# Ledger of designs, part 1: VH-VL binders against Collagen alpha-1(XVI) chain (COL16A1)

All scores and structures are predictions.

Target 1, 182 residues: Collagen alpha-1(XVI) chain (COL16A1), of Homo sapiens (Human) (q07092r50to231)
Amino acid sequence: GFNLIHRLSLMKTSAIKKIRNPKGPLILRLGAAPVTQPTRRVFPRGLPEEFALVLTLLLKKHTHQKTWYLFQVTDANGYPQISLEVNSQERSLELRAQGQDGDFVSCIFPVPQLFDLRWHKLMLSVAGRVASVHVDCSSASSQPLGPRRPMRPVGHVFLGLDAEQGKPVSFDLQQVHIYCDP
Below, numbering starts at 1 at the first letter of every chain, in headers, positions and changes, except where a header shows other numbers; antibody chains aren't numbered by Kabat.
F, E and O are the ipSAE of ESMFold2-Fast, ESMFold2 and OpenDDE, as the mean of both directions, binder to target and target to binder. V2 is 0.75 times the mean of E and O plus 0.25 times the DockQ between their complexes.
[cut] marks letters that were taken out.
The coordinates of atoms that the task and the answers printed are left out; those that the model quotes come from them. Centres of patches stay.

## First folded at step 1 (VH-VL)

Design A01 (framework fv_alirocumab)
Fold by ESMFold2-Fast, scan of step 1:
Structure A01 (fold): chain C 182 residues (1-182), chain A 120 residues (1-120), chain B 113 residues (1-113)
Amino acid sequence: as target 1 above (182 residues)
Amino acid sequence: EVQLVESGGGLVQPGGSLRLSCAASGFTFSDYAMNWVRQAPGKGLDWVSTISGSGGYTNYADSVKGRFIISRDSSKHTLYLQMNSLRAEDTAVYYCAKDYESGYWYFDLWGRGTLVTVSS
Amino acid sequence: DIVMTQSPDSLAVSLGERATINCKSSQSVLYSSNNKNYLGWYQQKPGQPPNLLIYWASTRESGVPDRFSGSGSGTDFTLTISSLQAEDVAVYYCQQYYDTPYTFGQGTKLEIK
């Protein structure tokens, strides 16, 4: 596994506010500047075919932002190779990935529990033709996911990006990890 | 009718600025990355810049980095290229080009081109 | 940057004969995980924009005549026109889309003898 806070240089980005907690982990406050790095720098061998993405996050009140990308890896032209999109109106997550047929494959996970303005641990697991989402200690929600195109180390990784305007989205993070054991 | 139509080309002096537009029709503009590709008179094709469907990602050829700005307005179905600090070497026909339907990176639709001449 | 080199710079072929155009990339454009070559071919006639002929090195675009074929893998690619027609006289470009910047070959001008 590896730590995306380090690979995305979040600790070294002056526009990301670091909030020290005496009895807890450091809080990173995003939204003031874009969080992006070339994919080759973050995932030199590409994103694994099977992986788990684990975030400890707090979603703020976003009355003006209906949909935005929590996590996205693009191709060289800026199309998502894989994206995890937050829909604040529907209180859901959509996983979208490039399919083998050239179309996108996707699945939607209702996650109303994330929208309570509190800290949550979110795990997205992708293995074979199944994607699963865990929130905190709840049981996994699983969805079928169509055959995907292999992910390439091209384009850029984004964290917290408004889908319509391409502007940074404000939310708080404590942890972001990728694991190769889904 | 699926088409791209460029406009805004013309004669400009070295060091000047010019803005190109590309009007898209017949497809869902916001779903596709868009590109500018140029061709100097009698020369080959030279990729200039790309912008993602959302506008959140842009990339530029080294020769134009810091001088050119690609942007888009999805509500107007229009792509733009703001060209600053123009040089004689920027003289070319500028084509607007669309990425393939599914996000793969070859150009399946091209505009007719607009000529930019940088000369005193 | 990936440099694309075409040969020859110009080619004269008689009507009905086979035309062969070569393209070399400075590094492999084959992605090993999906076994696809990120290479396309374009045709450009005077006063017109380029027209896509071939993508994924060998897949013919819809509406392109079957006399056009692409072959090759990794760094060495070929565009073949099996029986040259008058309307095929144009400049032909290869393009890699493996990585940015998207680079084109310098072009091969195809003329009739």
Scores: ipSAE 0.005, ipTM 0.498, lowest interface PAE 14.7, mean pLDDT 84

Design A02 (from A01 with heavy chain G53W Y57S D99E Y100G E101D S102Y G103S; framework fv_alirocumab)
Fold by ESMFold2-Fast, scan of step 1:
Order: C-alpha cells, then structure tokens, then sequence
Structure A02 (fold): chain C 182 residues (1-182), chain A 120 residues (1-120), chain B 113 residues (1-113)
C-alpha cells in the first residue's frame, strides 16, 4: 500500500495544521490549503481497478458545503475518473467512476454514523463489480458498481475539495492509506 | 442535438409564483451541475442559482435567496426553478446553462431562454 | 462578492482591425492548487443566448475561430479579436467562476466603425 499523507505532501504543507497531542495521535487539519498532486506522482500507473482506500477522519459541520469530494482522481480535462463524494444533508457517500462506454457509473452508501462530529475509520473497497464501505468495526455495506474504464495516470488527485467551487474543505485527518489488494 | 429547452415563462403579478423547467437532451444530464442565469431587458447577465450534479448542493444569488428553489430530476433529464414572491425586478429572460467541466464551472451550453414578466 | 468590471462599455472597430476588451476582478480568480484562472468569456448576439468563447482565461472553446484569444492572470484579463469580421458584432461578457455568486462583467458592446 501507499501512505497518501506522504504522497500528497501533507506534512510539507505549512497551511495544514499539525496538532500534536502529548498522549494522542497526530491530527492534520485541512481546509486552509488545497490537497492535490498530479496523478502520476501519486499513482504512477494510475489507480488500479481493485483497491481499498482507508481514512481515519473527523467530519466537521459544513453548513454551506452540502456536497464535496473526500477523494477524487481527475482525467486530463479535469473530469473525475473516480470520486468519493460526501453529501452532508443526506448523510451519505457516493462513489462515481467513468464507465467503459463513457457514461458514469455510481453507487450510494448511507453513512449517518460519520456525521456525529467524532473520529471514525472509513474503508472503501472496490473489487470486481462491487464497492463496499466499512465504518469503524461495523460490517461492510456493499453495492453493485457497473463496468469501469481503466484508470489512467493523468490529471490530479484531490483530497477534500468542494464540488461546486474547487476550494479546500475543512476536516480533520489522522491517516490516509491506499491498498492495491482489496 | 445537444440542447437545453426552457419552458414555463409568462406574465405574473407581483407576489405571484411561477415554475420554470429546462429539458436537457443529447448529453448525460446527471453528470453535470446546472445553473439558471437571467437577463433583464437591455441589461447584462445575472447569475441566479446553481445545483450540483447529484442535487445535494445548491447556491443562490442574494436577491433570490428564500424565494427561489432550484431542483432537478435526473431521471427525467429536467432542471427546475420554483419562483415565489415574485417582484418587478425579477422580470427577465431566464436561461438554463450547463457547466462544461463539473470540477470548474464555466457554462458551455445554454438554452434559448424563457421570458418571465412580473407586472400588474 | 467578486465584482467584475469591463472596459470599455462600447467599442467601435473597423473590419479587419484588432479589438481589445478588458476585464478586471475585485480579487484574484487564480486558484493556487491547480494554477487555473476561473475566468470565461462569452459572446451574445441580439436575440440569442450567450455562447462560450474562452475558459480558463486563455483556452479556446471547440469551434471558436482562432482570431479570438484570451490572456491575463489573477485580476486583469483581456479578450482579443485579431481581425474583426462582420459576424463578431455582439456584446461580450467576462465571467468569474472562482466563487459563488458567479458574477459577470457589465458587458462590452462591439460595433463596426
């Protein structure tokens, strides 16, 4: 797997606050600066068709940011190859990816437990024609996902991006890892 | 035949309500954020409202907040604008506009417009 | 709100000559994370909807003639028509899409001298 904190240069970004509690984990506070890198620097061969994305995060109250991308990989034109969108009003996650025929394929995961202003571990797994979400120690919620276009090492990777304005979204983070063997 | 077609415009008295529709064809409607932009007679372009591709996020110009509601039905490939408590200054041609790159929000496709006249 | 100001309000140019339209934003529309200027230019002919000419300040929309070009960064932008043709008479608008509310300039009316 890969540590995305390193690959997205989060420790090197001065505008990302590093909260070092004497008896707790390091906390990264996003929102003041964009978190992005060219895809080829994060995933030299593109994001694999099968992967697991693991985050330890705390979602803040976002009164004016009803939808935003928690994770996104774009193509050369800026359109998502894949995105994981947070919908604060519906308390859900939507996974969206480019389909083989050029149309998007998507699935929605209700995750009301993420919106309690507490720390949670979130795992997104994509394998074959199924996407699954785990929150903390709960059982996986699985959804079918249509045939997808192979991921390409073009465009940019984003973490915490407002869906309308492309501005950084404020939330707290402890870890981000990606595994190519879900 | 990639196009947007607005309907629902007409004459309405101050304080009245009107609902505009915009029918999309020739592209995957559910992939794009949509907007309403208006133009008063002889005046410039004035942005009214936006709705994200999923429908989960909306924003409004201050002049219409609390009175107008933007919504979409992606299964019908249709965008809506519910206009309440209409005022004389809402008189304009209302355009439906599609965002070209839904990460970045320029308007690459526009409808022909529908005229809303608020007058007694 | 980001205020967009165009100059001049109207411009008369002879056929075949260069036309230059300016647009100023009250704050920067350059986003550092992607190094993009969230600035577009539209052409509106009488009785027609606006038509996108330029996005990202300098990228020409497909089908738009190469005599149209955009330049600038941050707060100061220019639309140039290198050799005016009769069909170019229209009102031109700049637009920022950096932040909501999305705002347009007041428009520049381009006429033949």
Amino acid sequence: as target 1 above (182 residues)
Amino acid sequence: EVQLVESGGGLVQPGGSLRLSCAASGFTFSDYAMNWVRQAPGKGLDWVSTISWSGGSTNYADSVKGRFIISRDSSKHTLYLQMNSLRAEDTAVYYCAKEGDYSYWYFDLWGRGTLVTVSS
Amino acid sequence: DIVMTQSPDSLAVSLGERATINCKSSQSVLYSSNNKNYLGWYQQKPGQPPNLLIYWASTRESGVPDRFSGSGSGTDFTLTISSLQAEDVAVYYCQQYYDTPYTFGQGTKLEIK
Scores: ipSAE 0.000, ipTM 0.473, lowest interface PAE 16.1, mean pLDDT 84

Design A03 (framework fv_alirocumab)
Fold by ESMFold2-Fast, scan of step 1:
Structure A03 (fold): chain C 182 residues (1-182), chain A 119 residues (1-119), chain B 113 residues (1-113)
Amino acid sequence: as target 1 above (182 residues)
Amino acid sequence: EVQLVESGGGLVQPGGSLRLSCAASGFTFSDYAMNWVRQAPGKGLDWVSTISGSGGYTNYADSVKGRFIISRDSSKHTLYLQMNSLRAEDTAVYYCARDLYEDWYFDLWGRGTLVTVSS
Amino acid sequence: DIVMTQSPDSLAVSLGERATINCKSSQSVLYSSNNKNYLGWYQQKPGQPPNLLIYWASTRESGVPDRFSGSGSGTDFTLTISSLQAEDVAVYYCQQYYSYPLTFGQGTKLEIK
């Protein structure tokens, strides 16, 4: 596994506010600038076919009426290879990936728990033909996911991107990690 | 008719600027990444720059970073290369080339436009 | 950078005979997750732009004659023309598209003996 805060250079990005609490964890406040890096610098061999993405996050009130990408890896043409989309209206997450024959494959996870203006731990795991979402370690949901194209070290990685306008989305983050053994 | 046509090449002095254009026709331009590849007289092929279909991603050869800017206009089906601070080593035929969806090999090439940088 | 080296720099082959061109990459262009080699071959005839012959090391582009074939994996690749025809006089280039910067071999000039 590895820490995406380091690989996406979040600590070195001046536009990301660092809120230090002497008695608590560091808070990163996104939204003032795009959080993106070339995929080759974040995942030199491409994002693994099987992985777990773990975040500790807080969704702020203004995100509750937007559709946006929490996490996305694009291809060389700027289209998603894989995306984890927040649908605030439906209070759900949609995982979408390029299918083996070029069509997208997707699955939807209801996650109303995330929309309470509080800190939550979110885990997305992808293994074989199954994707799973876990919120706060006690809520689990699994969905079948169709055959996918292998992911390549091309394009860019994004955190917090508005799906309609392509602008940064403001939310708070404490942790973001990838594990290659979900 | 699926084709790419380059224009804008010519003679320019060292330190000067040129803008190259590549007009695409016969295919959905925005579905493809586009590239500039150059070839110095009597030499081999040298990749210069890539732009994604959406325009959201660009990349450059180290020799041209900071001097060249790749861009595209989907409404005009046209690819551009703005070339600044030109050097004698930039003398080449410049080809635009279509990059098949996420694959970075070039299935369609233009005829090329010659750029000569000399005093 | 991945350096692509072709051999020979030039060769002369009689009409109807087999031509073999080699390409070596300084590091592997095989992506283990999809088992594909990110290697292509181009043909450039005098005064013309390059034309794609082979992609994914061994897949022939539509419209390319079946006398052209590609083989190899990892770092060592070969383009074969099974029976040379007069129209095949050209410079041939290999290209890796595994990682940026995209790089080409120096070219192999093919002539009729």
Scores: ipSAE 0.000, ipTM 0.468, lowest interface PAE 16.3, mean pLDDT 85

Design A04 (framework fv_alirocumab)
Fold by ESMFold2-Fast, scan of step 1:
Structure A04 (fold): chain C 182 residues (1-182), chain A 122 residues (1-122), chain B 113 residues (1-113)
Amino acid sequence: as target 1 above (182 residues)
Amino acid sequence: EVQLVESGGGLVQPGGSLRLSCAASGFTFSDYAMNWVRQAPGKGLDWVSTISGSGGYTNYADSVKGRFIISRDSSKHTLYLQMNSLRAEDTAVYYCAKGYDFWSDYTYFDLWGRGTLVTVSS
Amino acid sequence: DIVMTQSPDSLAVSLGERATINCKSSQSVLYSSDNKNYLGWYQQKPGQPPNLLIYWASTRESGVPDRFSGSGSGTDFTLTISSLQAEDVAVYYCQQYYDTPYTFGQGTKLEIK
């Protein structure tokens, strides 16, 4: 696995506020500028079919009507290859990916515990035809996920995009890692 | 004209209240953490309180916790310190001090006001 | 709390000679994630507010003469004035901004011999 803070150049991005935390890792405050890199620089062979995405994050107060992408990889035309979407109104996460037959495949995870304005560790695991979400020390919530199109090293990787306007979304982050073998 | 101007100091009886203001100009006020630092006559510097530029974090020296409240008004570019239940040991010049670093709330103080004197006596 | 201790409490140095002021923190102020020492030095002249001299232990603030330098890491820090000038008579304070409460040393009063 690897550290996305490094691959997305978060420490080198002047618009990301760095807040020292004496009780833990450095806090990164996103929202002032887009966090994006070409996919080929983050995932040279594309995102693997099986992976785990681990974040330590704090979700700030957002409007109930706002859906935004916590993590997204686009294709060459700008459409999502895969996205992990936050729905603040439903207090849920939705994983969506391009299916083998050209339609999107998706699954939804209720995660009301993320919406308490506190720090949480979130893990998304994708293996075979199952996606799972862990929040903190809770047990995994697993959902079936249809067959997906292989990821391609095209388009861009994003953290924190408003789904309607494509603008940066503000949230706090301590770590983001990808493991290629969950 | 990057400056901080304190006001609101004066003479107050023990147990009384006083509100200090610090008017900021010449920089984007909401981007920076702001601090109050005091200095008793003939003594050293003593940090009192901080408020983050992000608006989500405040902290206080143990000697003033529960008595003092730091706040800010971004539209007026003004920092406040509400001082309640004042004691003789709170007598000091109170300085407003700006954090330097846009990227972090934990930073050094690059800009200071001239101070406002608070005297707590009977 | 992080306690800052300066030495000496007062120092008399002849014009043109070197002045050295020490500052010790009770805990390390070196943050591993950014490899910076969260330590600054301030100069305060009578009747004036403090003026920033040094930040990140060794970086000189804009407009500060090059005779002022800071050194050290972790818990032990030094402010050096290589050739004392008359206008350098002041009280000097070290400050940690590693954690709240932010704390200052007790101050070192620098006078001409």
Scores: ipSAE 0.000, ipTM 0.500, lowest interface PAE 13.3, mean pLDDT 86

Design A06 (framework fv_alirocumab)
Fold by ESMFold2-Fast, scan of step 1:
Structure A06 (fold): chain C 182 residues (1-182), chain A 119 residues (1-119), chain B 113 residues (1-113)
Amino acid sequence: as target 1 above (182 residues)
Amino acid sequence: EVQLVESGGGLVQPGGSLRLSCAASGFTFSTYWMNWVRQAPGKGLDWVSTISGSGGYTNYADSVKGRFIISRDSSKHTLYLQMNSLRAEDTAVYYCAREYTGEYYFDLWGRGTLVTVSS
Amino acid sequence: DIVMTQSPDSLAVSLGERATINCKSSQSVLYDSNNKNYLGWYQQKPGQPPNLLIYWASTRESGVPDRFSGSGSGTDFTLTISSLQAEDVAVYYCQQYYDTPYTFGQGTKLEIK
């Protein structure tokens, strides 16, 4: 697998704050600038149908943000090919992807533990027709996921994007990795 | 009463296993980072392990890494230390201690539980 | 690892006199972003758990008598007891919480002359 912090050039972007933490690794504070790159530069052949996304993150109190994309890959027209959406009101994550029939396929994972204003390790795994979310040392939660359209190396990859306004969302990040053989 | 109470200590043979518990009361356990600190008879304080409030981050002293596992159960308000492959040098009183929220220092300590590793 | 060294290993002080305990860290425990020293002092009486006296090098914990004070910055720190009382007989430990592993000094045993 590979490091998305490198592929999305987060360390080279001056608008992204780098915060030294005496108890741990360097913290990246998102929200001041868009975190995006063309999909073909991040995933030259498109995001594979089977993958694991691993993040170490801290979700802040978002008084004005109810729904936002933690991770998203769009198509050439700007519509999501796949998205992992944070719903702060419901304390859940929703995985949504373009279905083979043209409609979206989705599944929802309750993750109230992410909303404690503390650091967490989050893993999303997609394999076959099953998606799973693992938070910290808890047991994995698995959900069925319908047949999906193959991912294409078009559009853009985003981290931390408001679902309605398209503006950057503020949260803290230490690690983002993709594994193509989960 | 705001307190921490350790239990589970005792006599164990080298190579054996033991699980310590630390029962928390009087405060919101899930928001505090927790630590284990040990003290060999007649010796000073030696940090063993830390765990975040959520349990998502753990860290260990090199001397115990790979042998000890720190964990917590927020529903039971209890911190644990699973100790495997015990050695004579693990003989100590084991204290649990909480970190003041966001500030790192240990503002509350338990009474300690004695672990003796002897043949 | 950050090594904490205390001096002296033991001292005897008469009641009402000043006691001074020193602590040195092998590297600075001053965090440049918030200007705080990640250093605390603990008191331990025989058969009892440690209790927190001082945090952030110089801030006294609630309920700790004002005769206890902490000073210093970076690598050199001092705990002072301005007028020793009988109940102050204990072992005193400095601790850095700047980085893991968290480390303690070897302890200073304080006795009455």
Scores: ipSAE 0.000, ipTM 0.454, lowest interface PAE 19.3, mean pLDDT 85

Design A07 (framework fv_alirocumab)
Fold by ESMFold2-Fast, scan of step 1:
Structure A07 (fold): chain C 182 residues (1-182), chain A 121 residues (1-121), chain B 113 residues (1-113)
Amino acid sequence: as target 1 above (182 residues)
Amino acid sequence: EVQLVESGGGLVQPGGSLRLSCAASGFTFSDYAMNWVRQAPGKGLDWVSTISGSGDSTNYADSVKGRFIISRDSSKHTLYLQMNSLRAEDTAVYYCAKHEYGDYVWYFDLWGRGTLVTVSS
Amino acid sequence: DIVMTQSPDSLAVSLGERATINCKSSQSVLYSSNNKNYLGWYQQKPGQPPNLLIYWASTRESGVPDRFSGSGSGTDFTLTISSLQAEDVAVYYCQQYYDTPYTFGQGTKLEIK
């Protein structure tokens, strides 16, 4: 698997606040600077067709008022190849990817438990035509996902962007990993 | 090729100051947090200070807080430790060490050869 | 501060025999959210800097011989050398990286019988 804290250079980005908790892990406070790297540097062969994205995160009160990308990989023209979007009004996650025919395919996961201002572990798993979300120790929720266009090592990887303008969104993060065997 | 080389150690009197340098080569210096770890003669390892890759986050052992300043210069691929108000108990070999931040891992995977600091009158 | 205590302070083991070094932390270094132990082991040969052997309590660093293994969880950890070689004469240190300050054990000196 891939450790995205390292591959996205989060530890060496001065605008990302590093909060050391004496009885816990290092906390990264995003929002002050864009978190992005060229896709070819993060995923040399593109994001795997099947993967699991695992995050340990805390959504802050101000993020509850935005629709934003938690994770996104763009194509060469800046359009999402794949995105995991947070919808604060609906308390849901939307997974969206470029479809085989050029239109987007998507599925929605209700995750009201993420919006309690507490730390949560979130796993998104994508395999074949099924996507699943697992929050903490809860049962996994699965949704059908239409056929996708193959992932390409072009564009950029983003973490924590406003959906309209691509500006950084503030939230707290402990872990972010991608596993190639979901 | 991939190495850390410390310099600047020497004999200094109590209350004096000394600046240590660590020249890094063979890896992307600014991608890694860097550390100083010391070892008094015949004793074990003692962590002194850490600095993030960007240089904006630092942390210090309580015994050196207010006296030592860790810094780095990415253009020169060099880590520094400015040591002020030196005490006899600061006598040690000072090692430069690189650590990994992946998975919040702060183990030290690359070490320099060390530079000896002796604080004595 | 998390205090790391090793045992024994020194041991002598015959070539080809098993060497066991123990390390105890004053509080758990297991992080519940990722279920990982923030513990490493280092080897320091006379006149040389420390060399990383094990991280995450049981993961062997690249290039480290298979005879070295780490085990344990929470507060009690063990470094095992299954068949001692002459080049293994060194002082071994455990280290926690769960919290600052990053603390080391006092060291265990390993000698040939």
Scores: ipSAE 0.000, ipTM 0.447, lowest interface PAE 17.9, mean pLDDT 83

Design A08 (framework fv_alirocumab)
Fold by ESMFold2-Fast, scan of step 1:
Structure A08 (fold): chain C 182 residues (1-182), chain A 119 residues (1-119), chain B 113 residues (1-113)
Amino acid sequence: as target 1 above (182 residues)
Amino acid sequence: EVQLVESGGGLVQPGGSLRLSCAASGFTFSDYAMNWVRQAPGKGLDWVSTISYSGDTTNYADSVKGRFIISRDSSKHTLYLQMNSLRAEDTAVYYCAKDTYSNEYFDLWGRGTLVTVSS
Amino acid sequence: DIVMTQSPDSLAVSLGERATINCKSSQSVLYSSNNKNYLGWYQQKPGQPPNLLIYWASTRESGVPDRFSGSGSGTDFTLTISSLQAEDVAVYYCQQYYTDPFTFGQGTKLEIK
């Protein structure tokens, strides 16, 4: 597995505020600076075909004003190879990836529980032709996902990018990890 | 010709400032992260700073954080290091180095530029 | 920070003989998922910048002579020069790129006996 806090240099970025909790894990407050790295630095061989992305996060009131990418890997031209998009108005997550035929394939997960201004653990798993989302202790929600193109180590990895203007989105993080065994 | 050429080194008083430049040629500069690595006289190699290919992310060694600023200008194919509040222990040859595509080992280095901090 | 320690600090070897330089990391630089060691070796000749010799602990950079080889895994690594040539006199550095900050060994000076 990959610890993305390390791979994206979050602890070493001065614009990311580190909030110490005496009785809990360190909190990273994003939004003041872009969180991005070249894909080749984060995933030297590209993101695996099967993976699980695990985040412990807190969505703030101002994130409800826009649609934004929680996690995204672009291609060399800046278009998504894969993205996990937050739709604050619909209170949902959309997974979108490049399909074999050149079209995008996508699936949508209702996650109203993420929008309560509290900490949540979010897991996205992708295996074969199915994607699943698991929030906290609730049951996993699964959706079919069409056949995808292999992901390549080109472009950039992003955390917290505004879909409309490409600016940093403010939210809080404790953990971000990718596992190759979903 | 694939090369990196540093400039801007010199003698400076403690507490002074200096700006180093590194001119890149022969490769697509905007595709690669860039680094500064220094070497004090008679000593080993010390990593100083890294900047991502887009310029969006920077990292610094603890010894220079808050004093040094790494930046780049893709249109000029040039990497910079702004050094402020210089100390005697910053005396070193400063090398510009390019990251490799798959990992952060350094496959291309410049000739180096000497910075001497002395009263 | 991962601390890199080289041994010996200096080494004198006769022309045509084998030179062996060791490097030890304070933590493993082996990534189990891809089975790769994030370790490189650099050569620095007097008055010149460092030059990459080996990456992934054992892969030779393009243009590097076959007499240079790297071996080891986890925390213990070796650079071997099978038949020393005059142009090989230099300081050799190991580097880990497993975690930030990037750290180098203190260097091993290789000279002709």
Scores: ipSAE 0.000, ipTM 0.465, lowest interface PAE 16.5, mean pLDDT 84

Design A09 (framework fv_alirocumab)
Fold by ESMFold2-Fast, scan of step 1:
Structure A09 (fold): chain C 182 residues (1-182), chain A 123 residues (1-123), chain B 113 residues (1-113)
Amino acid sequence: as target 1 above (182 residues)
Amino acid sequence: EVQLVESGGGLVQPGGSLRLSCAASGFTFSDYAMNWVRQAPGKGLDWVSTISGSGGYTNYADSVKGRFIISRDSSKHTLYLQMNSLRAEDTAVYYCARDIWEGTYPYWYFDLWGRGTLVTVSS
Amino acid sequence: DIVMTQSPDSLAVSLGERATINCKSSQSILYSSNNENYLGWYQQKPGQPPNLLIYWASTRESGVPDRFSGSGSGTDFTLTISSLQAEDVAVYYCQQYYDTPYTFGQGTKLEIK
């Protein structure tokens, strides 16, 4: 697969805190600066129609009252082509994408497990007409997803963006990977 | 010769301030999260505060939040605890302790401890 | 907060006998993602700092004698000292590092009978 830490220049961004420890993985603390790049630099042909997004993350207590985008790719007008939104009040993830008919298609995954102030591995898989979420070793939660508009290499990619004010959201991250064969 | 050495303890009046130091040697200090753990005379162990290797994350026991400030100086290989608005119940031996890092932050155990420094808060 | 309770508060054991110290957490400290118990055991001799004996409930720290062993899972944990020696006289503490604040048991004082 493909490491978004490199493509989004997280290691080269001074405002992102790097918590280094020789016995474990590097920890990146987001929130002090926007994490964004033009889509063409991250996904030259647009995000693949079928993919898996894998993150190892820790959600901090201060995010538990917010609605925010964990991952988002916008179009040329700034609207989401695809977004994975954290709804902290409902303790759920919402996947939203532009549909073939111009309206959004979406599905919701309850993930109360993510809100325990601990490290978790989260996988979002999108294939055909189905989206699935895996948290750690739990069974896949699958939802139908309507037909989507093809992804385009326009707009910007974001990690950790407040849905209301567009400000960076603080959370901790160890890895972010995209796989084209979910 | 991996070791931690605390200093700065002493007698202070209620409402006073005191700054503790912990000098680290024999290991790469900035690679480890560090903690303060205290022990009141004749009592058990009580966690006070943690700071990550980068200094970007700190956390405190409820009893000291707003009064104590943990910090570190990687160039001096030294951990600090600034203690303000001291109370009689803060009387304890204060230990500096190193987090062992097994890839899960912040929930770790302490593999290296200093000898402790006594803080006495009394009138 | 997670409350750690040890039993007994004090224990007198003859040299060469087995010593058993128990520790109970108010909630499970078994983490589902890695199937590990976030529990450590420390030994504190008079006038000395604590010394780590066991981590992850059952993994012995380097340099710790084989006579020390840890067991248990979830909420109930045990430290066992097979064949007690004179140098084992100390107060023993369990600690959870599952969640902040990191909390310790009240301690078990081990003495020679």
Scores: ipSAE 0.000, ipTM 0.454, lowest interface PAE 18.1, mean pLDDT 84

